# VH-VL binders against TRIO and F-actin-binding protein (TRIOBP): the designs that were tried, part 22

Target 1, 110 residues: TRIO and F-actin-binding protein (TRIOBP), of Homo sapiens (Human) (q9h2d6r1778to1887)
Amino acid sequence: LNFKKGWMSILDEPGEPPSPSLTTTSTSQWKKHWFVLTDSSLKYYRDSTAEEADELDGEIDLRSCTDVTEYAVQRNYGFQIHTKDAVYTLSAMTSGIRRNWIEALRKTVR
Short names: E, the ipSAE of ESMFold2; O, the ipSAE of OpenDDE; V2, 0.75 times the mean of E and O plus 0.25 times the DockQ between their complexes.

## First folded at step 22 (VH-VL; framework fv_daxdilimab)

Design k4 (from e2 with heavy chain G33A S35H; at its last look DockQ between E and O 0.03; V2 from the best seeds 0.00; counts 0 for: pae E 11.7 > 2, placed apart)
Fold by OpenDDE, look of step 22:
Structure k4 (fold): chain C 110 residues (1-110), chain A 120 residues (1-120), chain B 110 residues (1-110)
Amino acid sequence: as target 1 above (110 residues)
Amino acid sequence: QVQLQQSGAEVKKPGASVKVSCKASGYTFTDYAIHWVRQAPGQGLEWMGWISAYYGNTNYAQKLQGRVTMTIDTSTSTAYMELRSLRSDDTAVYYCARGHRYYTYYFDYWGRGTLVTVSS
Amino acid sequence: QSALTQPASVSGSPGQSITISCTGTSSDVGGYNWVSWYQQHPGKAPKLMIYEVSERPSGVSNRFSGSKSGNTASLTISGLQAEDEADYYCSSYTSSSTLVFGGGTKVTVL
């Protein structure tokens, strides 16, 4: 009931850790999704209707999350979720939104 | 299915108050917000404000500050909008609409509206 | 907060494409990508047609599309049908953390 939710964008294909670059220059692979943060995962959907219908587009297992960091991107305000398996690059609409997401995600770091 | 059931039509005298209810069903009430929008006869839509069903925080249109109060009852999944010091130009159909909890910038479901008539 | 500017009326023949403009300022339409469009038939509640400038809710015909340039957002209805005859309202988030509607546009199918 108290899950954090909101719109963000994610790059289609997550990279392998560690990220080789501090800046993403391409925006062609950005996909907008509705994100839902739970205690153990970050789920994302096409929209809130898809969430209600349980039509999952993707999921990041936060149990293996090692770090969440700001990341420079050309599209809005970027950050990265570092897991043992991959690095996911996301972007929020505003700096404040990014800050809130980073803070929320860092609470799940193991 | 998402439904917003609004209370019935009201007829009020100038200076009186009106309280319209909006009962939500078909979704997790606390995951969303409730917006209120009114429409005077033959006129356009006017945003009045919104309230978070989870946090209870509100944001009212400046025009209505001090005269409107929005509340929620999570136990009954019902939102309320009270408008005080009514005047003739408050005559309108009042709609409740569902907005997102964290990104309250649009509303995807609407009630059928409640006509409030203010006349001497 | 003043209303966003829309044309009072727009008309077209069946099968044609029409566009409704919604002009604001840098404090609303031009400042954020949080523009929505609503369709309203006589005696009915509004219906969400577009959100976030160009996103289409599930169940909404792909004949409806949205875009934005500068301080002006646009709703395009392609393949105009008789059922599209209605009033259309744009809305936008504002820098004052409020929402504002346009004045509405009556669409007539000739």
Scores: ipSAE 0.016, ipTM 0.691, lowest interface PAE 6.8, mean pLDDT 90
Fold by ESMFold2, look of step 22:
Structure k4 (fold): chain C 110 residues (1-110), chain A 120 residues (1-120), chain B 110 residues (1-110)
Amino acid sequence: as target 1 above (110 residues)
Amino acid sequence: QVQLQQSGAEVKKPGASVKVSCKASGYTFTDYAIHWVRQAPGQGLEWMGWISAYYGNTNYAQKLQGRVTMTIDTSTSTAYMELRSLRSDDTAVYYCARGHRYYTYYFDYWGRGTLVTVSS
Amino acid sequence: QSALTQPASVSGSPGQSITISCTGTSSDVGGYNWVSWYQQHPGKAPKLMIYEVSERPSGVSNRFSGSKSGNTASLTISGLQAEDEADYYCSSYTSSSTLVFGGGTKVTVL
């Protein structure tokens, strides 16, 4: 079942610590997407039209999710999804939206 | 050793602005955030906001929104806090404190503080 | 505006244990495990004693311990010593991605 949809931002490179580099700038950037939660994954799209056309921007496999928690980041309402393979950092528009997403995502913790 | 060196005491008149500096040393400046916390004489601690030294984004206490600006200069490893339209109740010691980029909600190293006195 | 409630003062004799309470709401202390405690001697900057409810930074005596139950965090100082006489502040991350401090507690060693 599709349990929840909404706008959030995600760091473009999951699991990347944002360390400065003299030869390059940071490779991690916040990207806004339309997120769709299913029973086993968090999919994200450019917008709801892209969702209808199944034009995926990315997907987080929640089957290996070990924790979902609030996380103080440069974005105002950040949280992290921890999986066996990567750590994904997201930002919600409001604290209430963050709370609601964390509650929904925590139902996938094994 | 980690050090946060703050600028010296300031005396200002109501309506003026103050800009306090916080020079960091002994760590990778861009891996951390800088928080600003003030303490009026005989009073408790009040969180003012933070700035990421990596991205430069800020988050301010609601009571100070519109009067405070926090900035960074990565070339000198220095954070700045500017408070505008000063009032007598802005008289306080202003601290800078280090928070980690991902754990910006506790402060492991503190500056010595900068006294700002707002006179009439 | 959420404020964390601490007792104004707590006292004890050398060798005793004391506990300082820090009461918030479900939007801060009760909802998340991002509570910290700071010690401040007169004329000095605060010093981090406890983070994430119960974690001690390196160099902090094991006489200091932290815990949380519901909306109330606690700092316990065992084996009270004269050097423990100071002001103590709790702080918590909030659901609005801000920080708040408690009003402070003066610890007096009798």
Scores: ipSAE 0.006, ipTM 0.577, lowest interface PAE 11.7, mean pLDDT 84
ESMFold2 (binder alone), look of step 22: mean pLDDT 92; pTM 0.942

Design k5 (from e2 with heavy chain D31R N59K, light chain S97E; at its last look DockQ between E and O 0.65; V2 from the best seeds 0.00; counts 0 for: pae E 4.5 > 2)
Fold by OpenDDE, look of step 22:
Structure k5 (fold): chain C 110 residues (1-110), chain A 120 residues (1-120), chain B 110 residues (1-110)
Amino acid sequence: as target 1 above (110 residues)
Amino acid sequence: QVQLQQSGAEVKKPGASVKVSCKASGYTFTRYGISWVRQAPGQGLEWMGWISAYYGNTKYAQKLQGRVTMTIDTSTSTAYMELRSLRSDDTAVYYCARGHRYYTYYFDYWGRGTLVTVSS
Amino acid sequence: QSALTQPASVSGSPGQSITISCTGTSSDVGGYNWVSWYQQHPGKAPKLMIYEVSERPSGVSNRFSGSKSGNTASLTISGLQAEDEADYYCSSYTSSETLVFGGGTKVTVL
């Protein structure tokens, strides 16, 4: 089974779940990572070599995911992963990349 | 098919209030938001505000702060827009429109509009 | 919350291509990829023609296309037809978590 992989950016601090604020965030705390989507989680690494070395920078548990939606970020194409514990804000370089990720992530939401 | 059914035309005196309804059908009401946009005769579109049908969060245009209230009734899949302290320049066609669940980005479906006339 | 700047009118002959500009600021058009375009015929509700700068909803003719450069978004109508005669409005998400419309452009088919 081939997992979806690719470069995106993630906002440093995860937000609070439900009742999302209407406040958009700046790009000042965005961090570029290599993302790997598994059947139950979204893992991210510094790069692909870090992935091979199992040097995990972070992981989002998708088993508690409740929603994945587009989100306004400056200049790039943002989206949010809503879980029971937190809201994670990510961004892609193109609308197409974002679309592919959102679609892939929504398939894991049941 | 997605439909937004709005209430009928209103005629009001200055200082009065008006409440326009927008009944949604053909989709899961709580998966989207509702925005209100008005258009004075012969003028352009003016965004009034937005409400989340799921969370109830609202954002109003600064110009209308204090005079407008948007609400939803999930049991009837209906959105409401109340505008208070009406004046002549509030005369317009008022549209409800479906938008994003969490924010007001764009509107893919529109109601047919409700004419509100304010005159002495 | 100032309106976005559009030309008051644009005209063209059948079969021609015309472009409508929508100029904002770094707080709206230039800051976010959430520019939309709406078509409005007399006595009718607006219709979404373009969203997220260049995305086209299903059912909208491929004669309509959108782009953005800096603080200016553009709607291009190729192969102009009589039915394209209408008012066109741009809109953009803003850094204040609001939405702003352009002043509208009347398109006339000569």
Scores: ipSAE 0.752, ipTM 0.916, lowest interface PAE 0.7, mean pLDDT 93
Fold by ESMFold2, look of step 22:
Structure k5 (fold): chain C 110 residues (1-110), chain A 120 residues (1-120), chain B 110 residues (1-110)
Amino acid sequence: as target 1 above (110 residues)
Amino acid sequence: QVQLQQSGAEVKKPGASVKVSCKASGYTFTRYGISWVRQAPGQGLEWMGWISAYYGNTKYAQKLQGRVTMTIDTSTSTAYMELRSLRSDDTAVYYCARGHRYYTYYFDYWGRGTLVTVSS
Amino acid sequence: QSALTQPASVSGSPGQSITISCTGTSSDVGGYNWVSWYQQHPGKAPKLMIYEVSERPSGVSNRFSGSKSGNTASLTISGLQAEDEADYYCSSYTSSETLVFGGGTKVTVL
């Protein structure tokens, strides 16, 4: 299992494959979450207390993940997780944090 | 080793079209995109457009909309750029360059260029 | 798409440091971290020297460094050498999902 945890931001609504929308609408807002990587999913929570209580804000099924790649965002360092059903857009505070997450997530891609 | 092998020089008359090929080797073709960049004699670089080898979608420079078509052939790992209704100011070296799979961010490997001369 | 502004030429003596500027707008250089720099010797194809503002590809000397502040990106060449004499172009991703180049800077090693 590839356990990794950390703070990142994610767009509230996922995009549609293959070319997700880049619009900033009232329904597409950045929200900070506590992310927890397992072998089969990327779970995210309000904070580590919510993680202990298993009170999910969301979950990305990595079994359907096809690609993890860089994505242009303002101010931060963005990347996308492409899955069969959706494209999730995340951002990290530094390029190093983004690189480390991309590397970890790519190891789970089958 | 990544290589982009371009077709040879072309001489065309105004009003004709040209189709330049770019054969990729040394990497998985569908994991990247291909951009086309031209350079008129003694001038700077001009981005023409981009195509994803994965999705087949394109983005073209506004100046060239309606005159350019970029395509891919995954069976031969070859990208093509066709420029129609040629004018004398289309005389340039045309480069293909490898880029990001989904977006036009940067170009890490370049072909050697194809000179296209448009004259009467 | 607005052109990126570069000085027409920059010169320096061997061993010195030089800096090439690349000025755009909030819709390109200022808005995104996808600024790249290319070196082009006469009769040759361009070569990627810096991507994502400050990242060096494998095989590029650490004498080349990149940065940005506001709408201006900079390429710095330290320890200037004869082989550095070439044309240099910046490029940036834009809010229209296109790419623009700067006009180019001729670097002369005195």
Scores: ipSAE 0.260, ipTM 0.805, lowest interface PAE 4.5, mean pLDDT 89
ESMFold2 (binder alone), look of step 22: mean pLDDT 93; pTM 0.953

Design k6 (from e3 with light chain Y93W; at its last look DockQ between E and O 0.66; V2 from the best seeds 0.00; counts 0 for: pae E 7.8 > 2)
Fold by ESMFold2, look of step 22:
Structure k6 (fold): chain C 110 residues (1-110), chain A 120 residues (1-120), chain B 110 residues (1-110)
Amino acid sequence: as target 1 above (110 residues)
Amino acid sequence: QVQLQQSGAEVKKPGASVKVSCKASGYTFTDYGISWVRQAPGQGLEWMGWISAYWGNTNYAQKLQGRVTMTIDTSTSTAYMELRSLRSDDTAVYYCARGHRYGTYYFDYWGRGTLVTVSS
Amino acid sequence: QSALTQPASVSGSPGQSITISCTGTSSDVGGYNWVSWYQQHPGKAPKLMIYEVSERPSGVSNRFSGSKSGNTASLTISGLQAEDEADYYCSSWTSSSTLVFGGGTKVTVL
């Protein structure tokens, strides 16, 4: 199934989508969240208790997702979720965790 | 079977320009980027720059800024690298290599190289 | 662009293990997990052996392994064989969104 949960970090401020710019300066802060993949979105919470209470910190609408791909970040294993509205940059603690998330996200989109 | 077919060897005089082609096959061209890497005789690898096959945007090595132009023709799945104002220390084998669609992380497939000789 | 530092040469006998170092800075090897290793035989194009510090592409022998500590990445070749005699280059993504190579290491099988 598409359902997957786990800790990752995300940059506070998403990037602008349909941006061809290769040169970006990241001044955003990494924030650790509990991520929950559903059939149509990637939701994230302060922790699993907040998940049980449905107290969202944020949500990425995967229905508009156009790409999920590896991305260079400092000291962790980064990837991006590209949507029509924004580009979200996440990081996982290991390359295996990142690979598993990318695979799960790709199965969810289209 | 990913393949990157490069144009043939060239001999140029100082001050001229050279344009090397790299035709991709065996994969969806717009899902990746193309980097150009050169190697002078007896020397190591030098990254020259990268171009997105989808957007056509580029990122060049600082020392080559202003002398290099990289382009893409998606209708023919071909990348091009043009180096201008050639000088003898531009003599090298020029490789195209498949890289990430959004950046220059690593290069999983390489062309066989194009020897460019610049002689006075 | 600064080159990454590699030893000029490393040698070993068949069956032995050797290690090649690749030292950069916090702006490349130390700051990102996009460190790769390439093998190049004379007259041939480079071949990707290791990416993302320690990941091995399909078709590359498990005798090749990679690691990183601080600003130094390492390639280890176990069970050295005659066909491993080649030049080896490390590379790293940088904070300026570019890529740099090490100077190369000639591996000699005695």
Scores: ipSAE 0.014, ipTM 0.701, lowest interface PAE 7.8, mean pLDDT 87
Fold by OpenDDE, look of step 22:
Structure k6 (fold): chain C 110 residues (1-110), chain A 120 residues (1-120), chain B 110 residues (1-110)
Amino acid sequence: as target 1 above (110 residues)
Amino acid sequence: QVQLQQSGAEVKKPGASVKVSCKASGYTFTDYGISWVRQAPGQGLEWMGWISAYWGNTNYAQKLQGRVTMTIDTSTSTAYMELRSLRSDDTAVYYCARGHRYGTYYFDYWGRGTLVTVSS
Amino acid sequence: QSALTQPASVSGSPGQSITISCTGTSSDVGGYNWVSWYQQHPGKAPKLMIYEVSERPSGVSNRFSGSKSGNTASLTISGLQAEDEADYYCSSWTSSSTLVFGGGTKVTVL
């Protein structure tokens, strides 16, 4: 299985859906994680070693995902994953990385 | 193809109100937002505000707070911009432009503009 | 919501490369990667040339490129052509969840 993997950051405060908030200005709560996209979830770990050890830090259930879209954040390239349970705010270091993740995530949304 | 069809030119007296329409076609209206940008004669572009066609929430320029109202009609894929208490310096070409459904980060398609003239 | 700072005019000969600067603050250009550039010919609506600092919409010539350093974004037009003569406006998302435009730059092809 070829899962998409890579480094991104996630904001510690998942919002209540739906939340059409326009901007996230604070970076104090951003946490860098190693993300792994499966067919039904987005898992994140402290690093790739943690992944190998199955030490999961968090998981977003994509089966309930309703939208994945760009989002304004400071410095980096932000986007949000909207699920029925919460809105998750993530950021990538480059626009290309963000694009790839958004595209990959949208393919899992049914 | 994406098109934004705007209403015709308007001539108004000071103190009056104007409502400009922008009919969208060629795309799923609710997947995006609509922004309004005006340009006084010989002047630069001024962002007026934004509305999400999906969520209906708005964000207006501070300068126009209380004087501008943006609305949408999803059944007709039409956006509206009402500007009240018009004054001479409101004379401008008013553009509607397609933006993001969660915010106005950039505008990839524009209407042809609507001239609004305010004169005594 | 003060306008971003652009030079009033920039000129070049056909085939030359010119650059237009757009200077803001840490609350807009320097804070977010949501800088866009628009081309406007007389009597016409603006046209999106660059978004997210350096991304080109489909159909836009690769002669147009964008970059950012600190609080200053730049639009570079390489291989200047007669049809490039127009007004160019930069814009940026702001920390107030608003959008601000630059004052515009008139590009003249000599």
Scores: ipSAE 0.816, ipTM 0.929, lowest interface PAE 0.6, mean pLDDT 94
ESMFold2 (binder alone), look of step 22: mean pLDDT 93; pTM 0.951

## First folded at step 24 (VH-VL; framework fv_daxdilimab)

Design m1 (from k1 with heavy chain N59Y; at its last look DockQ between E and O 0.08; V2 from the best seeds 0.00; counts 0 for: pae E 13.1 > 2, placed apart)
Fold by ESMFold2, look of step 24:
Structure m1 (fold): chain C 110 residues (1-110), chain A 120 residues (1-120), chain B 110 residues (1-110)
Amino acid sequence: as target 1 above (110 residues)
Amino acid sequence: QVQLQQSGAEVKKPGASVKVSCKASGYTFTRYGISWVRQAPGQGLEWMGWISAYWGNTYYAQKLQGRVTMTIDTSTSTAYMELRSLRSDDTAVYYCARGHRYYTYYFDYWGRGTLVTVSS
Amino acid sequence: QSALTQPASVSGSPGQSITISCTGTSSDVGGYNWVSWYQQHPGKAPKLMIYEVSERPSGVSNRFSGSKSGNTASLTISGLQAEDEADYYCSSYTSSSTLVFGGGTKVTVL
């Protein structure tokens, strides 16, 4: 059981695979969500009440995840989840939270 | 193989600016970050800041915020560091260093350094 | 300025082991596994010896090892050799998304 929950932020437009996002638009914005890690996906919700109601804001399919790496962002602690379909950019409030999330997510890659 | 070639030594007066270049070769430039680290004579290492070669995002040391600008030119695989409003305590060797691919805050390759001397 | 405390100097005889300490806070060394060590010979650029507290880059002798306990990281050099005479710096990632170095330790092989 890979079970982990917590607050993080995600850019609202993922990048194109296989490379990191080419963020040429200035309209991309960070959106804060309640993230829930399962065995095969990273689901995210508006808050824990939305989780209880299974009202998803989004989902990242980790079965196609090829890499999870640090990525520098302003003010927070960024990382990227690389999948066959997209590159997702997330940020955590502390570097320890980021490291713990990267460690948990990397278990799905290998 | 991997090389970071820095521009030559500079002598500046207080109040001037300096721009140091760091030309990378032997690796895919956009896959790594570049940090700048300085060392005053007889002193230790001081981290100045970091720039992503792919996205151009920057992080600067708080002490230098407002005086430093780091940039990237991907067409020449070159990173730049500009320090403005120079003071005598900015006299140092300035290094560029490459971050490790998975952990951009560890520096596995370093330039040879650029001496910047600030004197009246 | 350094934020991490190292001894100014450490000495040892050829073949002996020495340990260099690097003391920070829960906001850097204690809170993250982003601790690295650099060797610097006079007139030369620093060389990475240890990253992620205890990992050695390829080409670095297994005589060099790293660890941490609480807010203090340690670099141990076993089997001291004349070539190990140099300055050694620790560094750590911080909770403010910056890097800090220790003040440096001069190692002398007697």
Scores: ipSAE 0.007, ipTM 0.577, lowest interface PAE 13.1, mean pLDDT 84
Fold by OpenDDE, look of step 24:
Structure m1 (fold): chain C 110 residues (1-110), chain A 120 residues (1-120), chain B 110 residues (1-110)
Amino acid sequence: as target 1 above (110 residues)
Amino acid sequence: QVQLQQSGAEVKKPGASVKVSCKASGYTFTRYGISWVRQAPGQGLEWMGWISAYWGNTYYAQKLQGRVTMTIDTSTSTAYMELRSLRSDDTAVYYCARGHRYYTYYFDYWGRGTLVTVSS
Amino acid sequence: QSALTQPASVSGSPGQSITISCTGTSSDVGGYNWVSWYQQHPGKAPKLMIYEVSERPSGVSNRFSGSKSGNTASLTISGLQAEDEADYYCSSYTSSSTLVFGGGTKVTVL
């Protein structure tokens, strides 16, 4: 099984898609994580060592994913994962990286 | 194929209102937004505003705030742009363009434009 | 918002490379990677050439490329051809959740 892995950032607080602005909400902050995409979930860790140690920081259940869309974020390339429970906002360092992640995630969306 | 069919040319008097329609086809209407962009004769492009076909929320250019209204009819996959209190400097070709579902940042398909002439 | 700043005109000979600049502020070009470029021939609707700074839509020639540094985005046309003669407009998302266009640049092929 080939899982997609890589560094991205995630907003600390998942929620409903807000209007994009230069500044995020006062309660939200970007956190860099090591992401691991499986067939049913997107897991994220502090780093690859944490992954090996199974020290999970968070998990997005992709079985409930309804959409994956680009999202405006400052200075980086953002996108959102829409699930039945919440919207998760992520960002990649390059448009290419974002594209690859979005494509990979969309393959899991039914 | 994606297509945006706009209503025909309009001639209006100053102070009147105009409502331009944009019928979308060839794609899932609610997965995108619609922006309106106008161009006065011999001038550049001016963004007027944007509406989400899914969420229904709108953003208008500040200079047109209070004078423009954008609406969506999902049952007919049609977007509408109403501009009120028309004046001569509103004379322009008005384009509808397909944009993002949640935000306005680029437009990949455009209508052919609707000429609106405002003259006394 | 005021229009983004573009040169009024740029010219080149067939086969040459030309660059069009688009200068904004930290609230638009410099704040987001949401810069787009449009080509417009006389009497025609604009055509999307570049989006998100450097992404090229399907069907657009690879002679068109985009980049950004600071508050200035650039469109480069390599191997200039007669059909490239047109008006070119940049645009950017703004911190006010709006869009702003540049003033446009007339490209002439000598």
Scores: ipSAE 0.020, ipTM 0.729, lowest interface PAE 4.4, mean pLDDT 90
ESMFold2 (binder alone), look of step 24: mean pLDDT 93; pTM 0.947

